Miniprotein binders against Mucin-6 (MUC6). Designs and how they scored, part 104

Target 1, 185 residues: Mucin-6 (MUC6), of Homo sapiens (Human) (q6w4x9r395to579)
Amino acid sequence: GHCSLEGGSFVTTFDARPYRFHGTCTYILLQSPQLPEDGALMAVYDKSGVSHSETSLVAVVYLSRQDKIVISQDEVVTNNGEAKWLPYKTRNITVFRQTSTHLQMATSFGLELVVQLRPIFQAYVTVGPQFRGQTRGLCGNFNGDTTDDFTTSMGIAEGTASLFVDSWRAGNCPAALERETDPCS
Key: E = the ipSAE of ESMFold2; O = the ipSAE of OpenDDE; V2 = 0.75 times the mean of E and O plus 0.25 times the DockQ between their complexes.

## First folded at step 20 (miniprotein)

Design ab5 (from fb1 with L63M; at its last look DockQ between E and O 0.97; V2 from the best seeds 0.00; counts 0 for: pae E 1.6 > 1.5)
Fold by OpenDDE base, look of step 20:
Structure ab5 (fold): chain B 185 residues (1-185), chain A 119 residues (1-119)
Amino acid sequence: as target 1 above (185 residues)
Amino acid sequence: SEEEKIKEIREEVKKLLEEARKLIEEAKKAGDEQAVWLLEIAVRLLEEALKTGDPERISYALMFLSMALITVAEKKGDPKAVELLEKAQELLRKALEENNPELIKEAIKLIKEAAELLG
């Protein structure tokens, strides 16, 4: 399964459902029992302009009982809040640069993350087949059905992205806005 | 020439790839799953870097290889290998900062020496 966060506010789920939202919060991208130690992948969005529609991904966070890894445009920060020299590794996670503009987090448990740092901060999440039907969050449920990808944290299927996205907020943040049209189209 | 330097680096990296593959097999035999995992990533990175011959990509790949080998060295209790690899990483960082392929070559020498110790 492949999930992408592109163009600042566009998401494509594991089931290949595209949607757009504007929010300035931290959201759960991926939760799964397949992630060890209650692991979760999160996305941090922030305001990138003056309008409410000008939001962008600014960081990706992997959080478990054992590890906290924050990948932003400028640095990689781990549990103790220190910026680490790359490559970085733990027992089953490694973070490294592929190129000057691309960073990767690889795991031994079937989660892969590629981050494009420039010119636009974008993220690409890949999970192994063992994750099928076992995922939740903004990346969807990876069950081959796009119609139920907007399942909230409470297990309710929503018809629109806004309520879906809001349900996966990791903190107290403003409500997300939905846009159906690509301004570049 | 710069082109010649890159060519030489590529050849040396190919040699390191072979050594890394050998070490993967040894790690498999030893049951060191972490080492296998990291070294396989290193191999892929090096292979990708060799496709373009980009010194930058090569440097990043070598940094990763060094890290992977440090993991092996620590498990084997070889502090000399660790030291060599740490130095290699420092050289590679400088190589990236200075865009200096000579530092890459020097790093490769250290990595090779470390790999020999671990083989």
Scores: ipSAE 0.839, ipTM 0.928, lowest interface PAE 0.6, mean pLDDT 93
Fold by ESMFold2, look of step 20:
Structure ab5 (fold): chain B 185 residues (1-185), chain A 119 residues (1-119)
Amino acid sequence: as target 1 above (185 residues)
Amino acid sequence: SEEEKIKEIREEVKKLLEEARKLIEEAKKAGDEQAVWLLEIAVRLLEEALKTGDPERISYALMFLSMALITVAEKKGDPKAVELLEKAQELLRKALEENNPELIKEAIKLIKEAAELLG
């Protein structure tokens, strides 16, 4: 299963359903019982310099009861707020440079993350087959069917990306505003 | 020349890959799942780096291998191997900062010495 965060605002789910959204918030990309210690993968979006309504990916966060690993567009990697020299490991997670432009987080529990730092901050999530049908969040449910990938945090399948994305906000932030065209167009 | 230095580095990395594969088999026999996991990543990174011949990718892969071997050395209680591997990581950081393949060759010597102590 592959999920991608590309072009600043585009997402493709584990079941290959593409969508786009804009919002200034942290969103849950992936939750699963396959992630130890209540782990979750999250994405942080913020205003881009393109327009005052456009947003783009600025960081990816892995959060569990033991770790808060942040990989940000400024190329700094932290765990629990402390900057880390790469390669960095915990018991079941390692973060390392693949190339000068790409970082990777590998885990022993079937989650892999590749982050492109330049020219555009992008992220690529890969999960093993044990995750099939056991994921929630912006990356979808990984059940082989795109028709229910927009399942909200309440378990409701929605037909639009906006309601789906809004339900996966982490913390108190404004609801996502999903527009493919300028509202004044 | 720089081309000859890179060729020598690639040949030494191939030898180091064989040693790493032996250590993976020993880690499997010992039931050391973390060592198996880290060493298998290291082997994959080195194999990918060899395909490119890019000294920067080779250096990153060797830094990962060194971290994986430090994990093994600490479990075995071998402080000499840890010391060699920490020196290798420092040399690799300098090689990346200076774009200096001679430092990569020196780091490989230290990594190989440490791998022999652990095998």
Scores: ipSAE 0.603, ipTM 0.851, lowest interface PAE 1.6, mean pLDDT 87
ESMFold2 (binder alone), look of step 20: mean pLDDT 87; pTM 0.875

Design ab6 (from fb1 with Q89M; at its last look DockQ between E and O 0.76; V2 from the best seeds 0.00; counts 0 for: pae E 10.2 > 1.5)
Fold by ESMFold2, look of step 20:
Structure ab6 (fold): chain B 185 residues (1-185), chain A 119 residues (1-119)
Amino acid sequence: as target 1 above (185 residues)
Amino acid sequence: SEEEKIKEIREEVKKLLEEARKLIEEAKKAGDEQAVWLLEIAVRLLEEALKTGDPERISYALLFLSMALITVAEKKGDPKAVELLEKAMELLRKALEENNPELIKEAIKLIKEAAELLG
């Protein structure tokens, strides 16, 4: 399973459903019982400077009861707020520089994250087959059916990306602007 | 010459890859799923780096392999292997900062010594 965050505002789900949104918030990208210690992968979006309503990806966060690993545009990797030299290893997570432009987070529990730092900050999420049908968040539910990938945090399938995306907010932030999340309202 | 130094590094990486593959097979026999996962990623990264011949990419791949091997060494309780791998990682960081291939070659020697202790 692959999920991509590209071009600042585009997402392609584990079931290959693409969509676009804009919002200034931290969003839950992936939750699953396969992630230990209540783990979640989150995406942070902020204004891009192109227009008042346009936003882009600025950081990816892996959060669990043990760790808060932040990979941001400034190329600094932190865990629980402390900057770490790469390669950085916990007991089940390794973060390392794959190239001058790419960082990789590999785990023993079947999650792999590759972050392109330049020229555009982009992220690529890979999960093993044990995650099938057991994911939720902006990357969808990984059940092989694109028609229900817009399933909200309450388990309701929505017809628009904006309602879906807003349900996965992980902080106090304004709702996504409808015109920038899905041109069809 | 720099080309001869890079050629020597590539040959040493190829030897190290064979040792890493042996450790993967031993980890499979032992049922050590974490070691298999991390070492297989390390082998992939080293193979990709070899295709480029780029000492920067080789250094990053060797850093990852060193971290994967530390996981194995800690599980086996082998502090000498850990010490060798920590030293290798420091050499690799210096090699990246100084653009110095000789430091890469020395790091590979230490990584191979650690891998032999773990095999």
Scores: ipSAE 0.007, ipTM 0.317, lowest interface PAE 10.2, mean pLDDT 82
Fold by OpenDDE base, look of step 20:
Structure ab6 (fold): chain B 185 residues (1-185), chain A 119 residues (1-119)
Amino acid sequence: as target 1 above (185 residues)
Amino acid sequence: SEEEKIKEIREEVKKLLEEARKLIEEAKKAGDEQAVWLLEIAVRLLEEALKTGDPERISYALLFLSMALITVAEKKGDPKAVELLEKAMELLRKALEENNPELIKEAIKLIKEAAELLG
């Protein structure tokens, strides 16, 4: 399954459902029992302009009971708050630079993350087949059905992205705005 | 010339790639799953870097390889190999900062020496 965060505010789920939202919060991107140590992948969005529609991805965070890894445009920070020289590795996770503009987080448990730093901060999440039907968050549920991708944290299927996205907020943040736009347009 | 330097680097990287593949096989035999995992990534990065011949990509790939080999070295209890690889990583970082292919070559020598110790 492939999930993409592109163009600042566009998301394509594991089931290939595209949607757009504008929010300035941290959201659960991926949760799954397949992630060890209660792991979760999160996306941090912030305001990039003056209007409510000017929001962009600014960081990706992997958080588990053992590790906290923050990937931003300028640095990679670990659980102790220290910026690390790359490559950085733990037991099951390694973060490294592929190119001048691309970072990758590789794991031994079937999660891969590629981050484009410039010119636009974008993220690409890949999960193995063992994750089928066992994912939740902004990347959807990876069950081959696009119609139920907007399942909230409470297990309710929504018809629009706004309530869906808001349900996956990690913290107290303003409500997200939705716009039905094809990420390819 | 710069082109010649890059050519030489490419040839040396090819050799390292072969050594890395050998080490993967050894790691498999030893049941060192972490080593296999990391070295396979290193191999892929090196292969990709060789496609373009970009010194920057090569440097990043070699950084990863060095890190992976340090993991192997630590498990095997070879502090000399660790030291060589740490020095290599330092040189590679400097190479990236200064855009200096000569530092890449020097790093490769150290990595090669370390790989030989681990083989």
Scores: ipSAE 0.552, ipTM 0.805, lowest interface PAE 0.8, mean pLDDT 92
ESMFold2 (binder alone), look of step 20: mean pLDDT 87; pTM 0.874

Design ab7 (from fb1 with E86K Q89R; at its last look DockQ between E and O 0.02; V2 from the best seeds 0.00; counts 0 for: pae E 13.0 > 1.5, placed apart)
Fold by OpenDDE base, look of step 20:
Structure ab7 (fold): chain B 185 residues (1-185), chain A 119 residues (1-119)
Amino acid sequence: as target 1 above (185 residues)
Amino acid sequence: SEEEKIKEIREEVKKLLEEARKLIEEAKKAGDEQAVWLLEIAVRLLEEALKTGDPERISYALLFLSMALITVAEKKGDPKAVELLKKARELLRKALEENNPELIKEAIKLIKEAAELLG
């Protein structure tokens, strides 16, 4: 399964359902029992302009009981809050630079993350087949059915992206907006 | 020339690839799953870097290889190998900062020596 966060506000689920939202919060991208130590992948969005529609991905966070890894455009921060010189590794996670513009987080448990740092901060999530039907969050449920990808954190299927996305907020943030805007804004 | 330097680097990286592959097999035999996992990533990165011959990509790949080999060296209890690899890592960092292929070559020498110790 492949999930992408592109253009600042576009998401394509594991089931290949595309949608757009504008929010300035931290959202759960991926939760699954297949992630060890209650692991979760999260996305941090922030304002990128003056309008409400000018939002962009600014960081990706992997959080478990054992690890916290924050990948932003400028740095990678780990458990102790210190920026790490790459490559970095734990027991089953490694973060490294592939190119001048691309970082990768590789795991031994079937999760892969590629982050494009420039010119636009974008993220690409790949999970192994063992994750089928066992994922939740903004990346969907990876069950081959696009119609139920907007399942909220409470297990309710929503018809709009905004309500779906809002349900996966990791904190107290403003409501997400669903607007048609220039993806490059 | 710069082209010649890159060519030399590429040839040396190919040699390192072979050594890394050998070490993967040894790690498999030893049941060191982490080493296998990391070294396989290193091999892929090196292979990709060789496709372009980009010194920057090569440096990043070598940094990863160094990290992977440090993991192996620590498990085997070879402090000499660890030190060589740490030095190599430092050189690679400088190589990236200074865009200096000579530092890459020097790093490769150290990595090769370390790999030989671990093989």
Scores: ipSAE 0.812, ipTM 0.916, lowest interface PAE 0.6, mean pLDDT 93
Fold by ESMFold2, look of step 20:
Formats: sequence, structure tokens, C-alpha cells
Structure ab7 (fold): chain B 185 residues (1-185), chain A 119 residues (1-119)
Amino acid sequence: as target 1 above (185 residues)
Amino acid sequence: SEEEKIKEIREEVKKLLEEARKLIEEAKKAGDEQAVWLLEIAVRLLEEALKTGDPERISYALLFLSMALITVAEKKGDPKAVELLKKARELLRKALEENNPELIKEAIKLIKEAAELLG
């Protein structure tokens, strides 16, 4: 299964449902019992343009009881606040430079993250088949049915991306913001 | 001498922590939830980095603080503060590449100047 975070705050879920949102917060991309130590993958978005509603990805975070790995648009990789030189390895996670413009986080538990650093900061999440039907968050539930991919953190299926995305905010941060008009921009 | 440089950097970081805490209180009064969130993370990272005294971790925390301050500066429409913070970020990246504590101290000075412009 593949989930992508692309410029302009575009997301495509594990079930290939595309959507866009405009928010300036940390959001939960993926939670699953298949991730060890209560692991979660999170995305940090911030304002990126002239319009008050334009936002873009600025960091990706893998958080568990053991690790807090941050990959930032500044090309800095940290674990638990400590900067790491690549390649960086733990028992179950390896972060390395895939190409001159891409970093990869590979794991022993079926999660793979590829981060494009340039020309714009983007992220691509891949999970193995053991995750089918066992994911929650902005990347959807990976059950092969797009009708319930907008399931909120309270378990309610929403018809719009805005309420869905807002429900997956991590911590005390601003609500997702829609554009004033209807263009995709 | 290297120990003296690290001690000087730690003292300047403590001063930055005081300034960051004041900016958090201002952001709370202004209802700027994003600024509060980002600055609180920056304070936590700086506090953790001080416990270690590791210039690499201090540099990471300062990169995060400077990003948080850029967000505040752009909202307030202060392009001079943004310029100072971007220069500080370049110095911090070079400090990490060169393992050079002198560049960290220069970056701290620029961040402090920007923080004073933002109030």
C-alpha cells in the first residue's frame, strides 16, 4: 500500500483516494498495531505562500515509545532530538540517502518512508500487506474501500476532507483551514 | 579552549530560553496557537540539548527555534527578522558540516537580534 504527501498539501491514501487540505499543524498520518512500541507516523505542515490558506509539508516524524525520528526540510535527521549522520541505524530502523535528492527510512516492521528533499519537500509512505485493514490516520484505513477512508479519530466516516483532517491533529494546534473560494489552486 | 567555547554557547542558549519563554507568553495573549506550539517544542529541545552540552544537539534545537521564529516574523510582517533568521540557519548548517562551535555562537547572536525585533 502507498500513501503520498505532495506539494500543495495533496494526499493520496493507501486506497488511492486523493484529497487536499490547508492546515498548519502536526497530523497523524498512520497508526497501526503493526507498528512496534505504539508507533505513529506524523506530518508537520506550515504556511508556504502568500495566501493564508496555502500550506506545505515541512517535516515527517516517526514517534514511538523508543524513538522520535524527525526528517526536516532543512535536511536534518534526528532521533530523540539528537542529530544523526547518514546512514543511521537502530536495531529495526535504517535511514540513508537513496539519491542526491531523496532519503529513505526502511524498517524491519514493514514501514518504508521515502522523502524527497528537493525541489520540494514531499513524502511517500509504503506499508506491507500485514497492514491491510489495520491503519488509521490521514493515509486512510487500507481496506480497499474508498467510501470510509475519511474516518475520523472518533471512528466517524466523514464526507469531506476538512473535518477528517482536523480530527487527526496531534496536540494543541490550529484547525485545518479551507480556501476562501473553491479553486484547487 | 573547546570546553570554554561550549560553556559560552550554553550560557547564550540559557539567555535565548528566557527570550523564547517571553515570546510564548506573548503568543498566548495574542491567541497565536501555532506560535505557542512551535515555540514550546523549541524550548523543550533547547532544554534537552543543554543537559547534554552537545553542540550538534544545540544546533538542531536552534534550527527548530529559528524556524518557529520565522513563522512568527512572517505573520507580523517583519522581513528584517526573517532575513536574520535565515542567515542564522545557514550558519547552523555550516556549523554542523564543519563541526565548528564558533559558527553556533554567531548564529545565536542573529537569533537573539531577531527575537528582540519580534518583541
Scores: ipSAE 0.006, ipTM 0.188, lowest interface PAE 13.0, mean pLDDT 79
ESMFold2 (binder alone), look of step 20: mean pLDDT 87; pTM 0.883

Design ab8 (from fb1 with E56T; at its last look DockQ between E and O 0.06; V2 from the best seeds 0.00; counts 0 for: pae O 7.7 > 1.5, placed apart)
Fold by OpenDDE base, look of step 20:
Structure ab8 (fold): chain B 185 residues (1-185), chain A 119 residues (1-119)
Amino acid sequence: as target 1 above (185 residues)
Amino acid sequence: SEEEKIKEIREEVKKLLEEARKLIEEAKKAGDEQAVWLLEIAVRLLEEALKTGDPTRISYALLFLSMALITVAEKKGDPKAVELLEKAQELLRKALEENNPELIKEAIKLIKEAAELLG
C-alpha cells in the first residue's frame, strides 16, 4: 500500500483514494497493530500563507514507545531532541539521505517513508501486505475499498474528508477545511 | 504496454541486485563497513520494490542504491562512476515527477554501468 502527501494539501490513501484538506494540526497518518511498540506515523501541517487554504505539510513524525523521529525540512530529530547525522540507525529503524532533497526511513517491520524536502515538502508512505485491512488514519484502512477510507477514529465512515480528518487530530487544533479533489490528481 | 515496461524494469533491477550483492562482498573484504551497511539496505529496498513492481517504490529504492554506490565510488576514487550515478539520480527524480517509467530504465542503465565500474 502506498499513501502520499503531496502538494501541500493533497492526500492519496493506501487504497488510492485522493482527497484534499486544509488544516494546521498534527494528524495520525498511520496506526496499526503491525507497528511495534504502539507505533504511529503522524503528519504536521502548518500555515503557509495568510488564507485558511494556504496550508502545507511541514513535518512527519514517527512515534512509538521506544522511538520518536521527527523529519522536517531542515533536520531529523530523535528521542532526545538532538539532530542526528545521517544515516541514523536504531534497532528497527534506519533514517538516511537518498539525495540532497530526499530522506528515507526504512524499517524492519514493513513501513517505509520517503520524504521530499524541497522544493515542496512531501511524504510517501509504503506499507507491506501484512498491513492490509489493519491500518487506520489519514492514509485509510488499506482494504481495497475506497468507499470506506474516510473511517473516523471512532469507526464511523464519513462521506466527506473534513470530519474524517478532524477525527484523526493528535492535538487541539482548529477544524480542517475540505475542498474538492483536483481532477488532475 | 505499461505492463511490459514494468516487466523490463523488474528484470533490469534483478540484474542490478546481483551486481549490488557482489559489491557487498567486495566491501566486506575491504573492511568498508559503511558501504556494506548501505548496500545491504539498498538490496533490501530493491527486493521489496520488486514484490509490487510499483514504479515509485522502485525509483526511490534506486535513488538509495545510487547514493550507496556514490559512497563506494568516492572511496575508490572513481569520478566517472560518481558522475553516472548523479545523472541517474537526476533521471529518477524526473521519473518520479513525470511518472515516466522510461526514465527509470535509463537510470538503471547508468547505475548498472557505474556498478560495473566499481566491481
Scores: ipSAE 0.015, ipTM 0.258, lowest interface PAE 7.7, mean pLDDT 87
Fold by ESMFold2, look of step 20:
Structure ab8 (fold): chain B 185 residues (1-185), chain A 119 residues (1-119)
Amino acid sequence: as target 1 above (185 residues)
Amino acid sequence: SEEEKIKEIREEVKKLLEEARKLIEEAKKAGDEQAVWLLEIAVRLLEEALKTGDPTRISYALLFLSMALITVAEKKGDPKAVELLEKAQELLRKALEENNPELIKEAIKLIKEAAELLG
C-alpha cells in the first residue's frame, strides 16, 4: 500500500484515488491499530502564495505516546521536543538520510516514509499488507475500493475531497471567516 | 585521479558488506532482532550507493552502518568499538562538508576495525 503527497497539494490514496486540496492545518494522514502506542502520521500544510487559498505540504509528523518525529523542509528532526542528528534511532523507528535530497523513516511495524526535501517537499508513505482495511485518514482506508476513500473521521463517505479533508483536521486551524479555501478540492 | 579514489572506496565498501552480512547472520543466531533490522537496512543502503558510485550516498550509507554498529557495540559493552565508530561518523560528516574521499577511506578503516572487535 502506497500513499503519496506530491506537487504541494496533491494526494494519492492507498487505493490509488487522486485528489487535491488547500488548507492551513495539520491533518491526520494515517491512523491504524497496526501502529504501536496509538501512533499516527500527520501532514502539515501552510500557505505557499500571496493568498490563503494557496497551500502546500511543509512537514510530516509521526506521533505516538512514545515518539514525536517532525520532518520539515528545514530538515529538523525532533523527538519529544529535541532536535536529533541523523541517523536517529529508537527501538522501532530509524530516520536517516537516503540521498542529498531524501530522508527516510523506516520502522519495524510495517510503516515506511520517504520525504523529498528539494526541490519540492513531497512525501511517500508505504505500509505493509497487515494494514489492509485498517487505515483511516487522508490516505484512505486501504480496502481496494476507491469510492469510499473519502470516509470522514465520523465514518461517513463523502463525494468530495473538501468535507473529507476538513474532517481529518488535527491541531490549531484558523476560523473559517479568517481563511480562504480552494473550493476545487 | 578522483575516479581511481572512488574505485578504491567502492572496493573497500564491498569488503565491509561481506563483514556486515556475517554480522547479520551472527545476530540472527543470537536472536538479536534489532541488530538484524538495522544491519539489513545498512546493507541495502550500501548496495544502492555502490550502484551509483556516488561518494555522497556512500558516506550517508556508512553513517548509517556506523550507527547500527554502535547499537551492537553498546549492547555488548564494548566502549572501544563505540569510540572507533563515533570517530568514523565525524570523519564522514567532514568528508561530506569538504567533498573529500580520503576521509571516507579513513572512516572505512575505523568501521572495519570496530566490526572486527564485534565479530
Scores: ipSAE 0.415, ipTM 0.765, lowest interface PAE 2.9, mean pLDDT 85
ESMFold2 (binder alone), look of step 20: mean pLDDT 87; pTM 0.874

Design ab9 (from fb1 with E56D E97R; at its last look DockQ between E and O 0.02; V2 from the best seeds 0.00; counts 0 for: pae O 4.7 > 1.5, placed apart)
Fold by ESMFold2, look of step 20:
Structure ab9 (fold): chain B 185 residues (1-185), chain A 119 residues (1-119)
Amino acid sequence: as target 1 above (185 residues)
Amino acid sequence: SEEEKIKEIREEVKKLLEEARKLIEEAKKAGDEQAVWLLEIAVRLLEEALKTGDPDRISYALLFLSMALITVAEKKGDPKAVELLEKAQELLRKALRENNPELIKEAIKLIKEAAELLG
């Protein structure tokens, strides 16, 4: 299963459903019982430099009861707020540099994250087959059916990206826009 | 020459790959799934780096291998191997900052010495 966050604002789900949104928030990208210690993968979006309403991916966060690993566009990796030299390892998670432009988080539980740092901050999520039908969040439910990939945090399948994305917000933040509010940018 | 230094580095990486593969087989026999997991990633990273010939990619892969071997050394209680590997990581970080491939050669020597202590 592959989910991608590309071009600053574009998402393609595990079932290959593409969409775009703009919002300034942290969103739940992936939750699953296959992730230990109530783990979740989150995506952080913030304003990009072109339009006031345009946003782009600025960080990816892995959060569990044990860890809060942040990989940000400034290339600094932190765990629980402490900056880490790479390669960095916990019991089941390793974060390391593949190249000058790519970082990887590998895990023993079937989650892999590759982050492209330059020229554009992009993220690529891969999960093993044990995750099939057992994911929730912006990456969809991985059940082979694109029609229900927009399932909200309340379990309701939506037809539009904006309602779906808003339901996966992980904090107090403004509602996401499927379309930019400044169409000139 | 710079070309000859890189050729020497690639030859030493190939030798180090053989040692790493032996350690993977030992880890499999011991049921050490973490060591197998980390060392297999390290071997893959080194093999890809050799295809490019890029000393920076080689340095990143060697940093990973060193971290994987530190994990093994700590489980075996071998502080001498840990010391060698930590020094190798310092040299590799310096090689990346200074674009100095001679430091990569020195780091490989330390990593190989540590791998021999662990095998």
Scores: ipSAE 0.375, ipTM 0.736, lowest interface PAE 3.3, mean pLDDT 86
Fold by OpenDDE base, look of step 20:
Structure ab9 (fold): chain B 185 residues (1-185), chain A 119 residues (1-119)
Amino acid sequence: as target 1 above (185 residues)
Amino acid sequence: SEEEKIKEIREEVKKLLEEARKLIEEAKKAGDEQAVWLLEIAVRLLEEALKTGDPDRISYALLFLSMALITVAEKKGDPKAVELLEKAQELLRKALRENNPELIKEAIKLIKEAAELLG
């Protein structure tokens, strides 16, 4: 399954359902029992302009009981808040530079993350077949059915992206909006 | 009409996809794993963008493709291709800012030209 975060507003789920939202919060992209140590992948969005539609992805965060890895445009930061030289390796996670503009996080448990740093900060999530039907978050549930991808954190199927996305907020942030895209990035 | 413009863009993107796929095969033969990896992502992004027909989504996908192709161009030592692709990126950024699909079309032309140079 492949999930993509493009620019500041576009998401394509593991089931290949595209949708758009505007928000300035940290959202859970992927939770799964297949991720060890209560691992979760999160996306950080921030304001990139004046209007509510001017938002952009600014960081991707993998968080577990053992690891915290923050990938932003300028650096990779770990648990201690220190920028790390690449490649960075833990017992089951490796972060390395794939190209001058792309970083990759490889894992031993079937999660792969590719981050495009420039010219637009974008992220691409790949999970193995063992994750089928066992994922939740903005990337959907990976069950081959696009119609139920907007399942909230409470297990309720929503018809709109806004409410769905809001349910996966990881903090106290403003509500997400479904608006026409302003060229934010 | 806007609908017609989008239709034209879609057709051009389809052509570009074919070129990208060719380049993937060439990259495989050359053992350029990075190029294969980037181009495959680009192809997927473009395919998804085509499903919606959203000009912005198309622009983002094309930006990614351009970066992938720049990587190829740099490895092959083709500065002309790099220049074309950089110009394409500028147009795409402008297209996003101005919501102008004509700029997308122009960018596609440049990307296609670059792809042809790299093929």
Scores: ipSAE 0.023, ipTM 0.374, lowest interface PAE 4.7, mean pLDDT 88
ESMFold2 (binder alone), look of step 20: mean pLDDT 88; pTM 0.886

